# VHH binders against 1-(5-phosphoribosyl)-5-[(5-phosphoribosylamino)methylideneamino] imidazole-4-carboxamide isomerase 1 (hisA1), part 16

Target 1, 247 residues: 1-(5-phosphoribosyl)-5-[(5-phosphoribosylamino)methylideneamino] imidazole-4-carboxamide isomerase 1 (hisA1), of Ruegeria sp. (q1ght0)
Amino acid sequence: MMIYPTMELLDGRCVTLDKGNLDAPMIWHVDPVETAKGFAEAGAEWMHLTDFNALQGDSSNQDLVEELIRTAGLPIQLGGGIRSREQAEFWIEKGVGRVVIGTMAAYDPAAVAELAKYYPDQVVLAVDVWQGQVMTEGWRKSGAWTPEAFVKAFGNAPFAGILVTDIDSDMSDLDAQLGLISGLAEQAHSPVIASGVVRSKDDISRLKYLPNISGALVGRALFNKTITLEEAMETAQPNPEPVAEFL
Short names: E, the ipSAE of ESMFold2; O, the ipSAE of OpenDDE; V2, 0.75 times the mean of E and O plus 0.25 times the DockQ between their complexes.

## First folded at step 7 (VHH; framework vhh_gocatamig_d2)

Design t06 (from a4 with D101S W102G K103G G104Y)
Fold by ESMFold2-Fast, scan of step 7:
Structure t06 (fold): chain B 247 residues (1-247), chain A 119 residues (1-119)
Amino acid sequence: as target 1 above (247 residues)
Amino acid sequence: EVQLVESGGGLVQPGGSLTLSCAASGFTVSSNYLAWYRQAPGKKRELVAGITSGGSTVYMDSVKGRFTISRDNAKNSVYLQMNSLRAEDTAVYYCATYSQSGGYTFDYWGQGTLVTVSS
């Protein structure tokens, strides 16, 4: 299972939000570029990056994100404020590894499926679940999407991954989070990446024994030093295979 | 500057009624999901009721038929009408909203309002 060290940006700073509150960020007094280089030096294969200013239509972090893409030394999957094909193509042309699409996919699943076909293995579908339903800002569909129906609507579109977040579950209700993610992973045709699950090494250990989960985001726990990136990656490794001496 | 401010909590007898109000500022509620949560002493915070921008509602099983969530987009507010209150409804009630984008959820919470159901 791949560990995605996760960085969240607000006003050019690495932050963690308490319950998503933009007015009360925990600011980590670290350099974002040096932090991303640190992820690469520790051996991470990918990182996840969320731009909180872009989520509000604010392009203030654009130059910093472009610098991270050029200099971090690992591929980046970028989320936050990507609302159109043109915005997705902008970041792909700048060299981002993957773009993460959430709200747009609920409004226009056909357009997002086509985007994935034009850019195979470069589009990540975000599935944010609240009370057993996929929730998006301004969503108007009667009868509501279940996460299962939502993922099914995309068929075999060639997403790089499906990023699943159970936004409703208490952080201590790991069984509920794992049940949702595991269920989606069993039906999905694309790799499933877990978000919002990892608080400690124990969470990684439980997650890695579930079938069809390809990776997990780790953000808050890295910045508050509950777990090191090296510890997370070691914990996520499969058991060593026996060595055969004869060929 | 997103703020949610709850009001309407208090002490009420079993079988009584209360209306909770939540006033939002710094954003427009008409496009957002709005929810009421509660947390009783020694328990985890749990969803009580939610309402989508389109008006669809969800309720926890133990309050269905007794509580009604509603929104007033012109007043930038959400309400929880609580009828037939029981001792087990005693909790701090929180108003919440969220915005989703790019695989991350922003959730905004009020400070809470205490509801005590006791004789």
Scores: ipSAE 0.000, ipTM 0.208, lowest interface PAE 10.9, mean pLDDT 81

Design t07 (from a4 with S99T D101V W102G K103S G104K)
Fold by ESMFold2-Fast, scan of step 7:
Order: structure tokens, then sequence, then C-alpha cells
Structure t07 (fold): chain B 247 residues (1-247), chain A 119 residues (1-119)
């Protein structure tokens, strides 16, 4: 299973939000560019990047995101505020590895399915879940979709992955998060990437044995030093298969 | 050890210009993220402009096109050039950096410099 070190940006700084609350971010006092280079140096194969200003229609981080794509030393999957084919193509042309699309997919699923067909393995479908509904517009609105119906609506569209976040579960309800993610992974044609689950090495161990879960985002736990990126990657490695010997 | 010393604040007329300076010691500005923040009375401290180690810049929407952040690596200093100043730009301006040393992250702030835009 692949570990995606995760960076979230607000006003040029690395932050973590409590359930999407932009008014009270936890600010990490690190340089975003040096942090991303650190992920590459530690051996990460991919990183996840969310631009919270772009989520609000604010382009203030654009130059910083372009620098991260150019200099981080690993491919980036980028989310936040990508709501048109034109915006997705802008980032693909800038060299981003993948674009993460949520709100656009809920409002125009046909357009997003077509985008995935035109850019196979470069589009990630975001499925943000709160109280059994797919959330849109930076978790501000409940959509018309259940997560199961939403994933099924895309059939066999060639997404690079489906990024699942259960935003109303927390550390006290980890089994509910795993149940949701596992259930969607069973139904999905694309590999599922778990988000918001990894708070300890034990969470990685639970995820790596679930079918069709290809990776997990790790953000807060890396920034607050609960686990190191090296520990996360080591824990995510598959156990060697036992060898049978015959006479 | 790490010090940020700000200068250049003062009283200026609307439409005028002002340059803030931040002299750094104990670290190298060319290798670190540096930013200008401001805080007006009764408001939260907000990011005005930032410059990354690679030279990319970030600006608050209300100052784009009016303010320019820059650094002088030889002088180990960061600047904020403020043009077309408005009454709403009145605030205490702070220079800040975020550094990582080993497994610890640290933030450093200057003492602040007052900018007053009035008639």
Amino acid sequence: as target 1 above (247 residues)
Amino acid sequence: EVQLVESGGGLVQPGGSLTLSCAASGFTVSSNYLAWYRQAPGKKRELVAGITSGGSTVYMDSVKGRFTISRDNAKNSVYLQMNSLRAEDTAVYYCATYTQVGSKTFDYWGQGTLVTVSS
C-alpha cells in the first residue's frame, strides 16, 4: 500500500483544519517547499497537496503550487478548487501528476467521466462523506448523492484512484471509517485511497489488508510527529508470503 | 539567536508608498520561507505576502498589484514595497519566518512596525 504524505496549504502556509474549518486552522511552522523535498528524500513515491485558497476561488497559492510541482522531486496529486476541464488541463500542462475532483463530479458527472477517459490515470475522484451524504464546495454543502450511488454512477471510468474521506468520523469511531472505505472499495472499479484514517501505525496495518485499497493519505500525524514518514512506509509494506516446501 | 528586526513604518498619506525592511540574523533568508503579516485593531493577524526559499511569492488578494515582497540575499534582508496605500492598510506589520531544526519546527516574529495611512 502506498503512503501519500499530505500537505494542505492556506495563505502560503502548511495547515491542518478541524473538519474543514477555515476560520481556525492549525498552522505548522515549516517551509512548504523544504517539507515537500523532505517527503521525496524520505522515499515517498507520491504526495498529496490540497490548496484551501483555491477551494475558495482564491489564486494566491498558484505560484507556490507551481514551484512545488517543479521542485519537490516526486509527483503530486493536487486538489482544491478544480471545477472545470480548463482548470484541470491548466494543472496537467504545468506538470501535476494527478488532479483531484470532487464538487465538479457531483454537479456534472458526465463531464468528469469524460475527463478521466481523456486523461486516464491522471484524474482522482474525491468522495467526501458526512452523515451518509457526499459533501461539496469544501464540505459546506450536502450533495444529492449517497457515496455508494456516487461511486457507481461513474462505472468503469478510468480514474487513477478514488479518494474517500469520512469527515464526521474521528479517532473515537475508526471502525465506522474503515467500514465506509472498505464498502466503497468493494464496489469501485478504480483503486481506493483512504483519507483521514491514519493516526497511528495500527491504522496503516488495518488498511493494508483490505481489498482494493491502494494507498492512504497521512497528514496531521506527520506534522504533529505522531509517526514518521519512514515508519508509515515501512508499516504499509506487504508481509512476505510463506514458502511451502515439498520433499 | 534567530532575530528579525523590522523598520520603515510610519505615517503616510492615502495613495502614497512605504517600504518596510526586515533584517535577519542567525539564519539565511535565501534558504527559508519569509512572510509579512499585519494586524489591525480588533482583527486577526493575517498574511500579507510571502516568499519561498525558491523565490515564489504569495499575496493576499487585496494587496496584489500594490505590494511587492522581495529579499536581498547579500544583505540577509526581506522587504515589503507598499504602493497605492489605503486607509484599510493601517496595521502593525510583522516579519516572520518558519524554520525546522532537527525534529522541531520554530516560528520567529519581528517586534512589529506600525503603518498608519491617514489624511
Scores: ipSAE 0.012, ipTM 0.418, lowest interface PAE 8.7, mean pLDDT 85

Design t08 (from a4 with S99T D101Y W102G K103D G104Y)
Fold by ESMFold2-Fast, scan of step 7:
Structure t08 (fold): chain B 247 residues (1-247), chain A 119 residues (1-119)
Amino acid sequence: as target 1 above (247 residues)
Amino acid sequence: EVQLVESGGGLVQPGGSLTLSCAASGFTVSSNYLAWYRQAPGKKRELVAGITSGGSTVYMDSVKGRFTISRDNAKNSVYLQMNSLRAEDTAVYYCATYTQYGDYTFDYWGQGTLVTVSS
């Protein structure tokens, strides 16, 4: 299972939000570029990057994100504020490894499926689940989609991954989160990546034994020093299996 | 800071009425979805009623015709008028909004207001 060290940006700083509260971020006093280089030097194969200013329609982090893409030394999957084909293509042309699409996919699933076909293995579908329903555009926040129906709507579109986040108020219910993610992975054509699950090494150990999970985001736990990236990656590795060869 | 504050809960006999209010501060209700949820002891939270920024409403089946959700954009508030209350309506009622910023949703919840329907 792949570990995605995760960086979240607000106003040019690495932050962690408590329940998404943009008005009270915990600011990590580290340099984003040096932090990303540290992920690459530790051996991470990919990183995840979320731009919280872009989520609000604010492009003030654009130069920093472009610098991260050029200099981090590993491929980046970028989320936050990508709501059109034009915006997705902008980032792909800038050299981003993958773009994460959620809101646009709920608004126009056919367009996002076509985007994935045009850029195979470069589009990640975000599936944000709240109380058993996919969260969508403001006028569609009535629980119109179940996670299963939403994923099924995309058929065999060649997504690089499906990023599943359980954003329920009962976020510490790990068994419920694992059940949701594993269930979606069973029906998904594309690899499933877990988000919002890893709090400690024990969470990684539980995830890696689920046969349908290809990776996990690890953000807050790296910044608050609950685990190191090296520990997370080592914990995620498959246990060596003895192989018997008969001559 | 975004804050949602519920009020209007209390003890009422079956068949009675209550009006719940939800006052928003640091947040504008006119551009966002607002909803009322409830949670009875030992049960999951369930959606009772919702109102979109455009004014469209949704209701759970068991409250249709009895409950009415409304908003006052000028007062930055949303309301739940509850009529013909039943014992099974007993729960803590929560006001919630879903803010959507890009590919992530962020939930904001009030502290809740208790409604007890008992003789």
Scores: ipSAE 0.000, ipTM 0.151, lowest interface PAE 13.7, mean pLDDT 81

Design t09 (from a4 with D101W W102G K103S G104K)
Fold by ESMFold2-Fast, scan of step 7:
Structure t09 (fold): chain B 247 residues (1-247), chain A 119 residues (1-119)
Amino acid sequence: as target 1 above (247 residues)
Amino acid sequence: EVQLVESGGGLVQPGGSLTLSCAASGFTVSSNYLAWYRQAPGKKRELVAGITSGGSTVYMDSVKGRFTISRDNAKNSVYLQMNSLRAEDTAVYYCATYSQWGSKTFDYWGQGTLVTVSS
């Protein structure tokens, strides 16, 4: 299972949100570019980047995101505000590894399925769930989709992954989060990437044995130093195969 | 000892220009994110502009095209060039930087410099 060190940007700063509350971010006092280089130096193969200004239609972070793509030293999976084919193609042409699409997919699933076929392994479907419904527009609107119906609507479209976030679950609802993620992973053609689940090494251990889960985002726990990136990656490694015996 | 000292604030008429300077001492800014914040009376402190160690910039929507942030690592300084100033730009402007030192993270703020845009 791949660990995606996760950086979230608001007004050019690394932040973490409590339950998505943009009005009260925890601000991390680090340089975003140096932090991303640190992820690469630690041996991460990918990072996840969410642009919260772009989620709100604000392009303020564009130059910073372009610098991160150019200089971080690892491929970036970018989410936030990508709501058209032209916007997705803009980022792909800038060298982003993957684009994460949520709102556009809820409004025009056929166009997003087509985009995934045109850019295989470069499009990630975002499935943000709140009270049994898929949320759109930075979690501001409840969509017309259940998570199961939404994932099923895309059939065999060649997404690089399906990024699942259970918005309304907190620490006491870990079993509910794992139930949602594993249920969608069983139904999905593409591999699932878990978001908002990893609080400790134990969470990684639980996730790595669920079928069709290819990775997990780790954000808050890295910035508040509850777990190191090296510890997360080590914990996510599969158990070694038993050594063959010569009889 | 870490210190940030702002200068360049003052009274200017709408449409005018000012350059704010922030000089750092006690540490080297070349590896750090540098930013300008502002706070008007009765309002929250907000980010105006930021510049990464590599030179990429971030701007608040209302100042895009009017303000330019820059750094001079040799002078250990950051600047905010403000053009086409508006009455709503009136605020105390603060210079800020962030660094990570081992397992600790530090933030440093200047004392602020007042910018008044009035006819």
Scores: ipSAE 0.057, ipTM 0.541, lowest interface PAE 7.4, mean pLDDT 85

Design t10 (from a4 with D101H W102G K103G G104K)
Fold by ESMFold2-Fast, scan of step 7:
Structure t10 (fold): chain B 247 residues (1-247), chain A 119 residues (1-119)
Amino acid sequence: as target 1 above (247 residues)
Amino acid sequence: EVQLVESGGGLVQPGGSLTLSCAASGFTVSSNYLAWYRQAPGKKRELVAGITSGGSTVYMDSVKGRFTISRDNAKNSVYLQMNSLRAEDTAVYYCATYSQHGGKTFDYWGQGTLVTVSS
């Protein structure tokens, strides 16, 4: 299972939000570029980056995101406010590894399926779930989609991954989060990436044994130093298996 | 340990320009994120501009295209060049930096420098 060290930006600063609440961010007083380089130096294969200003139509982080793409030393999957083909193509042209699309996919699934076919393995579908419905607009609006119907609507579109976040579950309800994620992974044709699950090494250990989970985002736990990135990646490695020899 | 000292504030007419300077001591500017904040009367402090160690910048929408943040690592300083100033830019401007140590975050602020934009 791949660990995606996760950085979230608000007003040029690394932050963590509780359930998407932009009014009360936890601000991590670190340099975003140095932090991203640290992820690469630790051996991460990918990082996840969310631009919360872009969610609000504010381009103020654009230069910083472009610098991260150029200098971090690992590929980036970028989310936040990508709501048109033109915006997705802008970031792909700038060298981003993947674009993460949520709200646009709920409003225009055909356009997003077409985008994924045109840019295979460069589009990630975001599925944010609250009370059995897919949320849009930075978790502010409930939609008409169930998660299952939403994923099915895209058929065999060649997404790089499906990023699943369970907004409903309390910190103590890991089983509910795992139930949602594993249920969607059984139906998905693309790899499923878990978000909002990892609080400790134990959470990584439980995730890695679920079928069809390809990776997990780790944000808050890295910034508050509950786990190191090296520890997270070591924990996520497959257990050694017996070598089968056949003549 | 960490000290930030702002200078360059003053009275300027609408449409005019000012350059704010922030001199740092107790840490190396080249390794740190630096930012300018402002606080107008009756309002909370807001981020105006920031610059990463690598030189990437971020700006508040209302100042984008008018203000430029820059660093001079040799002088251990950060600057805010303010052009096309408006009455709404009147505020005390603060230089700030941040560090993380032992899982805790720390912020450091200068004393502030007053910018007044009026005829």
Scores: ipSAE 0.006, ipTM 0.411, lowest interface PAE 9.7, mean pLDDT 83

Design t11 (from a4 with S99E D101T W102G K103S G104Y; at its last look DockQ between E and O 0.02; V2 from the best seeds 0.00; counts 0 for: pae E 14.3 > 2, placed apart)
Fold by ESMFold2, look of step 8:
Structure t11 (fold): chain B 247 residues (1-247), chain A 119 residues (1-119)
Amino acid sequence: as target 1 above (247 residues)
Amino acid sequence: EVQLVESGGGLVQPGGSLTLSCAASGFTVSSNYLAWYRQAPGKKRELVAGITSGGSTVYMDSVKGRFTISRDNAKNSVYLQMNSLRAEDTAVYYCATYEQTGSYTFDYWGQGTLVTVSS
């Protein structure tokens, strides 16, 4: 299973937000560029990057994000504020490895499917689930869409991944969250990436044993040192197959 | 600075009506899921009603047919029309919004407005 070390930016700094509260960020006193280079040196194959200023329409992190793309030494999966084909193409031209699209899928799902077809393996679909229902602006009018029906509506569009978050549950009900993610992974035609569920090595172990989960984001747990990136990646590896003893 | 400011709460007799308003600043509501939650003394905060940018709505069972959520994107606001109020509706009502990122959802909350329904 792929580990995506995850960096979140607010006002040029690495942060963690308590349930998205922009007024009370936990600021990590580390350099974003050196931190991203550290992910590459540790052997991560991808990193995930969220730009909270861009989510608010504020471009003040743009130069830093461009520097990360040029210098981090590993491909970047970029989310936050990408709400049009033009915005997605801007970042692809800058050399980002993948764009993560959530809000646009709620307003123009056909355009997102077309974008994924035009840029194969470069578009990640973000899917938030609340109360067992997909939180999408364009889907709630016709009645509740199950997460399965929402994913199916995109057909065989070649998403690089489907990033799944269950936003309505306390983390104390992790088994229910993992059941949702596993159900989507069994039905999806693209790899499923778990978001918001890793707080310890045990969570990675649980995800590893679910069928068809291709990866997991790990953010806060890396910055607060609950788990090292090396430990996360090692835990995510399949158990070794039995082998004969050698000389 | 992102802010959600609720207004319109107060004291109402049973069977009465109130309209709650939530004014947003620091972001545009036109693309957002907007919701009203409430918290009665000694109880957990619970979803009352939600509305998508496309106008689709969700209501908790106990308020269906009595409460109506609506949005006015030109005024950057969301409303809750509360009719046929009952003592059980007494609570602090919070406006909330959500937007997806690549890591987790932003949840913004207002300070709340008190609704008291006196027998």
Scores: ipSAE 0.000, ipTM 0.177, lowest interface PAE 14.3, mean pLDDT 79
Fold by ESMFold2-Fast, scan of step 7:
Structure t11 (fold): chain B 247 residues (1-247), chain A 119 residues (1-119)
Amino acid sequence: as target 1 above (247 residues)
Amino acid sequence: EVQLVESGGGLVQPGGSLTLSCAASGFTVSSNYLAWYRQAPGKKRELVAGITSGGSTVYMDSVKGRFTISRDNAKNSVYLQMNSLRAEDTAVYYCATYEQTGSYTFDYWGQGTLVTVSS
């Protein structure tokens, strides 16, 4: 299972949000570019980057995101505010590894399926779930989809992954989060990436036993130093292959 | 002990230019995030431009290509060069920084400097 060190940007700063609340970010006293280089130096194969200004239609972080793409030293999966084919193609042309599409996919699934066909393994489908419904517009609106119907609507479209976030489960509801992610992974034709689940090494250990979970985002736990990136990657490795018992 | 003092505001006609400066004391500018925010009458305070500790810059859409943020580490100061000013740029401009101390983040703000763009 791949660990995606996760960086979230608001006004040029690394932040973490409580349940997506943009009005009360936890601000981390770190440089975004040096932090991303640190992820690459630790041996991460990919990172996830969310631009919260772009989610609000604000391109203030654009130059910083372009610098991260050029200098981080690992491929970036970029989310936030990508709501047209033209915007997706802009970032692909700038050298981003993958674009993460949520709201656009809920409103125009045919266009996003076609985008995935034109850019195979470069488009990630975002599935944000609140009380059994797919959320859109930065979690502000309930869409027309259940998560199961939404994932199945895309058939065999060649997504690089499906990024699943369970918004309404809190820290004590890990079993509910794992149930949702596991259920969608059984239905999905693309690999599933878990988001909002990893709080500790134990959460990684639970995820790696689920079929078709290809990776997990780790953000807050890295920034608050609950776990190091090296520890997260080590924990996510498959267990050593057991020798057959002959006793 | 952290203090920010803005200067350079004033009245200017549309199409004109101004340079705002922010002098910092009690901390080192080169190691901190510095930003310019503005608040126009009846609007929320909004980010105009920021410069990260590593020197990367961010700009509000409406000022890209017109405004430039920079810092002078020797003078412990940050600047906002404003060109092609519009009536919509009229606002009180604030210099800001932040730091983490103990369990939470502190935001430090200057007193503000008024920029009025009118004929």
Scores: ipSAE 0.306, ipTM 0.695, lowest interface PAE 3.8, mean pLDDT 86
Fold by OpenDDE, look of step 8:
Structure t11 (fold): chain B 247 residues (1-247), chain A 119 residues (1-119)
Amino acid sequence: as target 1 above (247 residues)
Amino acid sequence: EVQLVESGGGLVQPGGSLTLSCAASGFTVSSNYLAWYRQAPGKKRELVAGITSGGSTVYMDSVKGRFTISRDNAKNSVYLQMNSLRAEDTAVYYCATYEQTGSYTFDYWGQGTLVTVSS
């Protein structure tokens, strides 16, 4: 399983939001660019980047994101406020590795499917789930989609991945979250990336046993030093299958 | 104790220029994120420009190409060069930083400096 070290930006700072609350971000006293470089140095193959300003229609972080794309030393999977083909193409042209599409996918599945076809391996479908409903617009609006119907609507669109986030605020039950993600993964035709479920090494250990999960985002746990990126990646490695010893 | 003190605000005509200064104490500017925010009457406080500890910058769209945030490590200060000022730039400008103590972050703000752009 691949670990996606995750950085979230607000006003040029690395942050973590509690339940998507932009009014009370946990701010991490680190340089975003240096942190990204650190991910690369640690051996990460990808990093996930969420722009919370962009999610709000604010391009304040744009130059910083461009700098990250240029200097981080690893490809970036970028999410936040990409709601049109033009916006997606903008970032693709800037050299971003992947763009994460959520809201647009809910409103115009056909357009996003076409986008995925045009840019193979560069579009990630975001599936944000709250109480059995796909959420849009930064988790502010309940969509008309169930997660299953949503994923099914795209058929065999060549997504680089499907990023599944269970955003249930009351969900302290990791098993429930994993169940949701695993269930969707069984129906998906693209690699599924688990979001919001890694708090410790144990969580990674549990995830790697789930079928059809190709990766997991690790954010807060890296910044609060609950786990190192190296530890996370090591933990995510599949266990060797027991070799039957013949006597 | 962290302290931020803004200066340089005043009345300026449209198209004019102004440089705001923020003198920092209690921390090293090169080690912290620093930002300028502004708040106009009846509006929410908004980010104008920020500079990361590594020197990366962020700007709100409306000020891109007109405003420049910089820092002087020797003077432990951060600056906002504002060119081509517009009436809509009128606001109280605040210098801000944060300090992380353990897992908790504290925001620090200056007292603000008023910038009025008017003919």
Scores: ipSAE 0.505, ipTM 0.812, lowest interface PAE 1.2, mean pLDDT 91
ESMFold2 (binder alone), look of step 8: mean pLDDT 79; pTM 0.792

Design t12 (from a4 with D101R W102G K103D G104T)
Fold by ESMFold2-Fast, scan of step 7:
Structure t12 (fold): chain B 247 residues (1-247), chain A 119 residues (1-119)
Amino acid sequence: as target 1 above (247 residues)
Amino acid sequence: EVQLVESGGGLVQPGGSLTLSCAASGFTVSSNYLAWYRQAPGKKRELVAGITSGGSTVYMDSVKGRFTISRDNAKNSVYLQMNSLRAEDTAVYYCATYSQRGDTTFDYWGQGTLVTVSS
């Protein structure tokens, strides 16, 4: 499976949020552009980028995101605040590899399916699940969709991927997260990418044994040095076919 | 809600030992990543040790062989056994866990426990 090194931006800095609290970020004290170049140098094929200012309707990171797209040396899938076709097309025209669409897809699934048809393999559907329902407007509100019904609503629309996150506010166990992601991957027509699962290389080892999982986001574990990107990518490589035990 | 509460910090002499405890509520430690970080005066917070849901561990190079992270699933707690303590280990120690929610990474921190190593 593909490892997506993940960078999250707030006010021009690489951050991790404490319980989603934008007023108390953990700042990693690294340069975003040099960090992204490091991902490319390590051999990553894609990176994931989330713009937390854009989630709030604040475009202050726009110049930095454009610089990352131009200079990182690998394609970027960009999430955060993309809520219209015009915004999605803006980023596609700037050279972003993929746009990640979540809230818009819950409110206007037909428009997002159409967007995916116009830009095949350039739109990622975000499926954020909380207590069995797809979240809209971030983790604070839930929609009227089950994850299965939500994915099915898009039919055979040519998404580049479906990004699945279990955002249980009580923090579900890993087996529950893997069950959700695996179940959606079984029924999905697009590649499924796991989000929120990888804390260490052990979690990558578990994911690679699940059928139909095409990739995983790895963010915090890279910044806190729990795992290197090289180790993550090596761990994610397929194992040789096992010799049959039943002769 | 997710809560982490640290205990066990204190004053020790170089070469001494301490065990830090982290009591978790609102989630299960056996199913989640837990880590110990530390922050010395004037320095940024750094990862000291981590333990995955599967039991795999990671350690900062300077503590490897001296510190051991473990968990007790029945008590829903994580521990950091610190041996052969050095003056450079003086810091506030934080218990932490994290989750990702769609496009956002959320981390959960305890309030910290002070460890002072001085002669």
Scores: ipSAE 0.014, ipTM 0.303, lowest interface PAE 7.9, mean pLDDT 83

Design u01
Fold by ESMFold2-Fast, scan of step 7:
Structure u01 (fold): chain B 247 residues (1-247), chain A 120 residues (1-120)
Amino acid sequence: as target 1 above (247 residues)
Amino acid sequence: EVQLVESGGGLVQPGGSLTLSCAASGFTVSSNYLAWYRQAPGKKRELVAGITSGGSTVYMDSVKGRFTISRDNAKNSVYLQMNSLRAEDTAVYYCATYSQDSSGYTFDYWGQGTLVTVSS
């Protein structure tokens, strides 16, 4: 299972949101570029980046995101405010590894399936779930889709991944979160990436044994020092094969 | 002791220019994010511009193309060059930086602020 160290930006700063509340962010006072270089130096293969200003139609982080793409030393999957083919193509042309699309996919699934076919393995479908419904517009609106129907609507479209976030489950209710993610992974034709589950290395141990889970985002737990990136990646690896000892 | 000291504020006519300076002591700016915020009368404090340790910048949409943030690591300072000033740019401008404690929480460090008035 792949660990995606996760960085979230608001006003050029690394932040963590409680249940998506943009009005009261927890601010981590680290340099975003040096932090991303640290992810690469630790051996991460990919990182996840969310631009919360872009979710609100604010382009103020654009230069910073472009610098991260150029200098981080690992491929980035970028989410936040990508709502047209032209915006997706802008970031792909800037060298981003993957673009993450949520709201556009809920409103125009055919256009997003077409985008995924035109840019195979460069588009990630975001599935944000609140009270059994897919959320849109940065978690501000309840959509018309159930998660299962939403994923199924895309058929064999060649997404790089499906990023599943359970917004309303209590972090102590692992069964509900794991059930949702595992159920979607069983139906999906693309790799499923879990978001919002990893609080400790024990959560990684539980996730790696679920079928068809390809990776997990780890954000808050890295910034609050609950787990190191090296520890997360070690925990996500399969157990080494035992060496036979001669009798 | 971490200190930030702003200078360069004053009264300027619409269309004029000012350069704000922020001198830091008690820490090294080369490893830190630095930002300019402003607070206009009756409004909340808002980000104007920020600069990462590597020199990447962020700007509020209404100042993009008019304001430029820069750093001078040798002088342990950050600057905000403000061109084509408008009446709505009138505010107290604050320099800010950050540190992290051993528990993983952070402390904002702010300067005292410098008043910029754009008026005839």
Scores: ipSAE 0.000, ipTM 0.223, lowest interface PAE 14.2, mean pLDDT 82

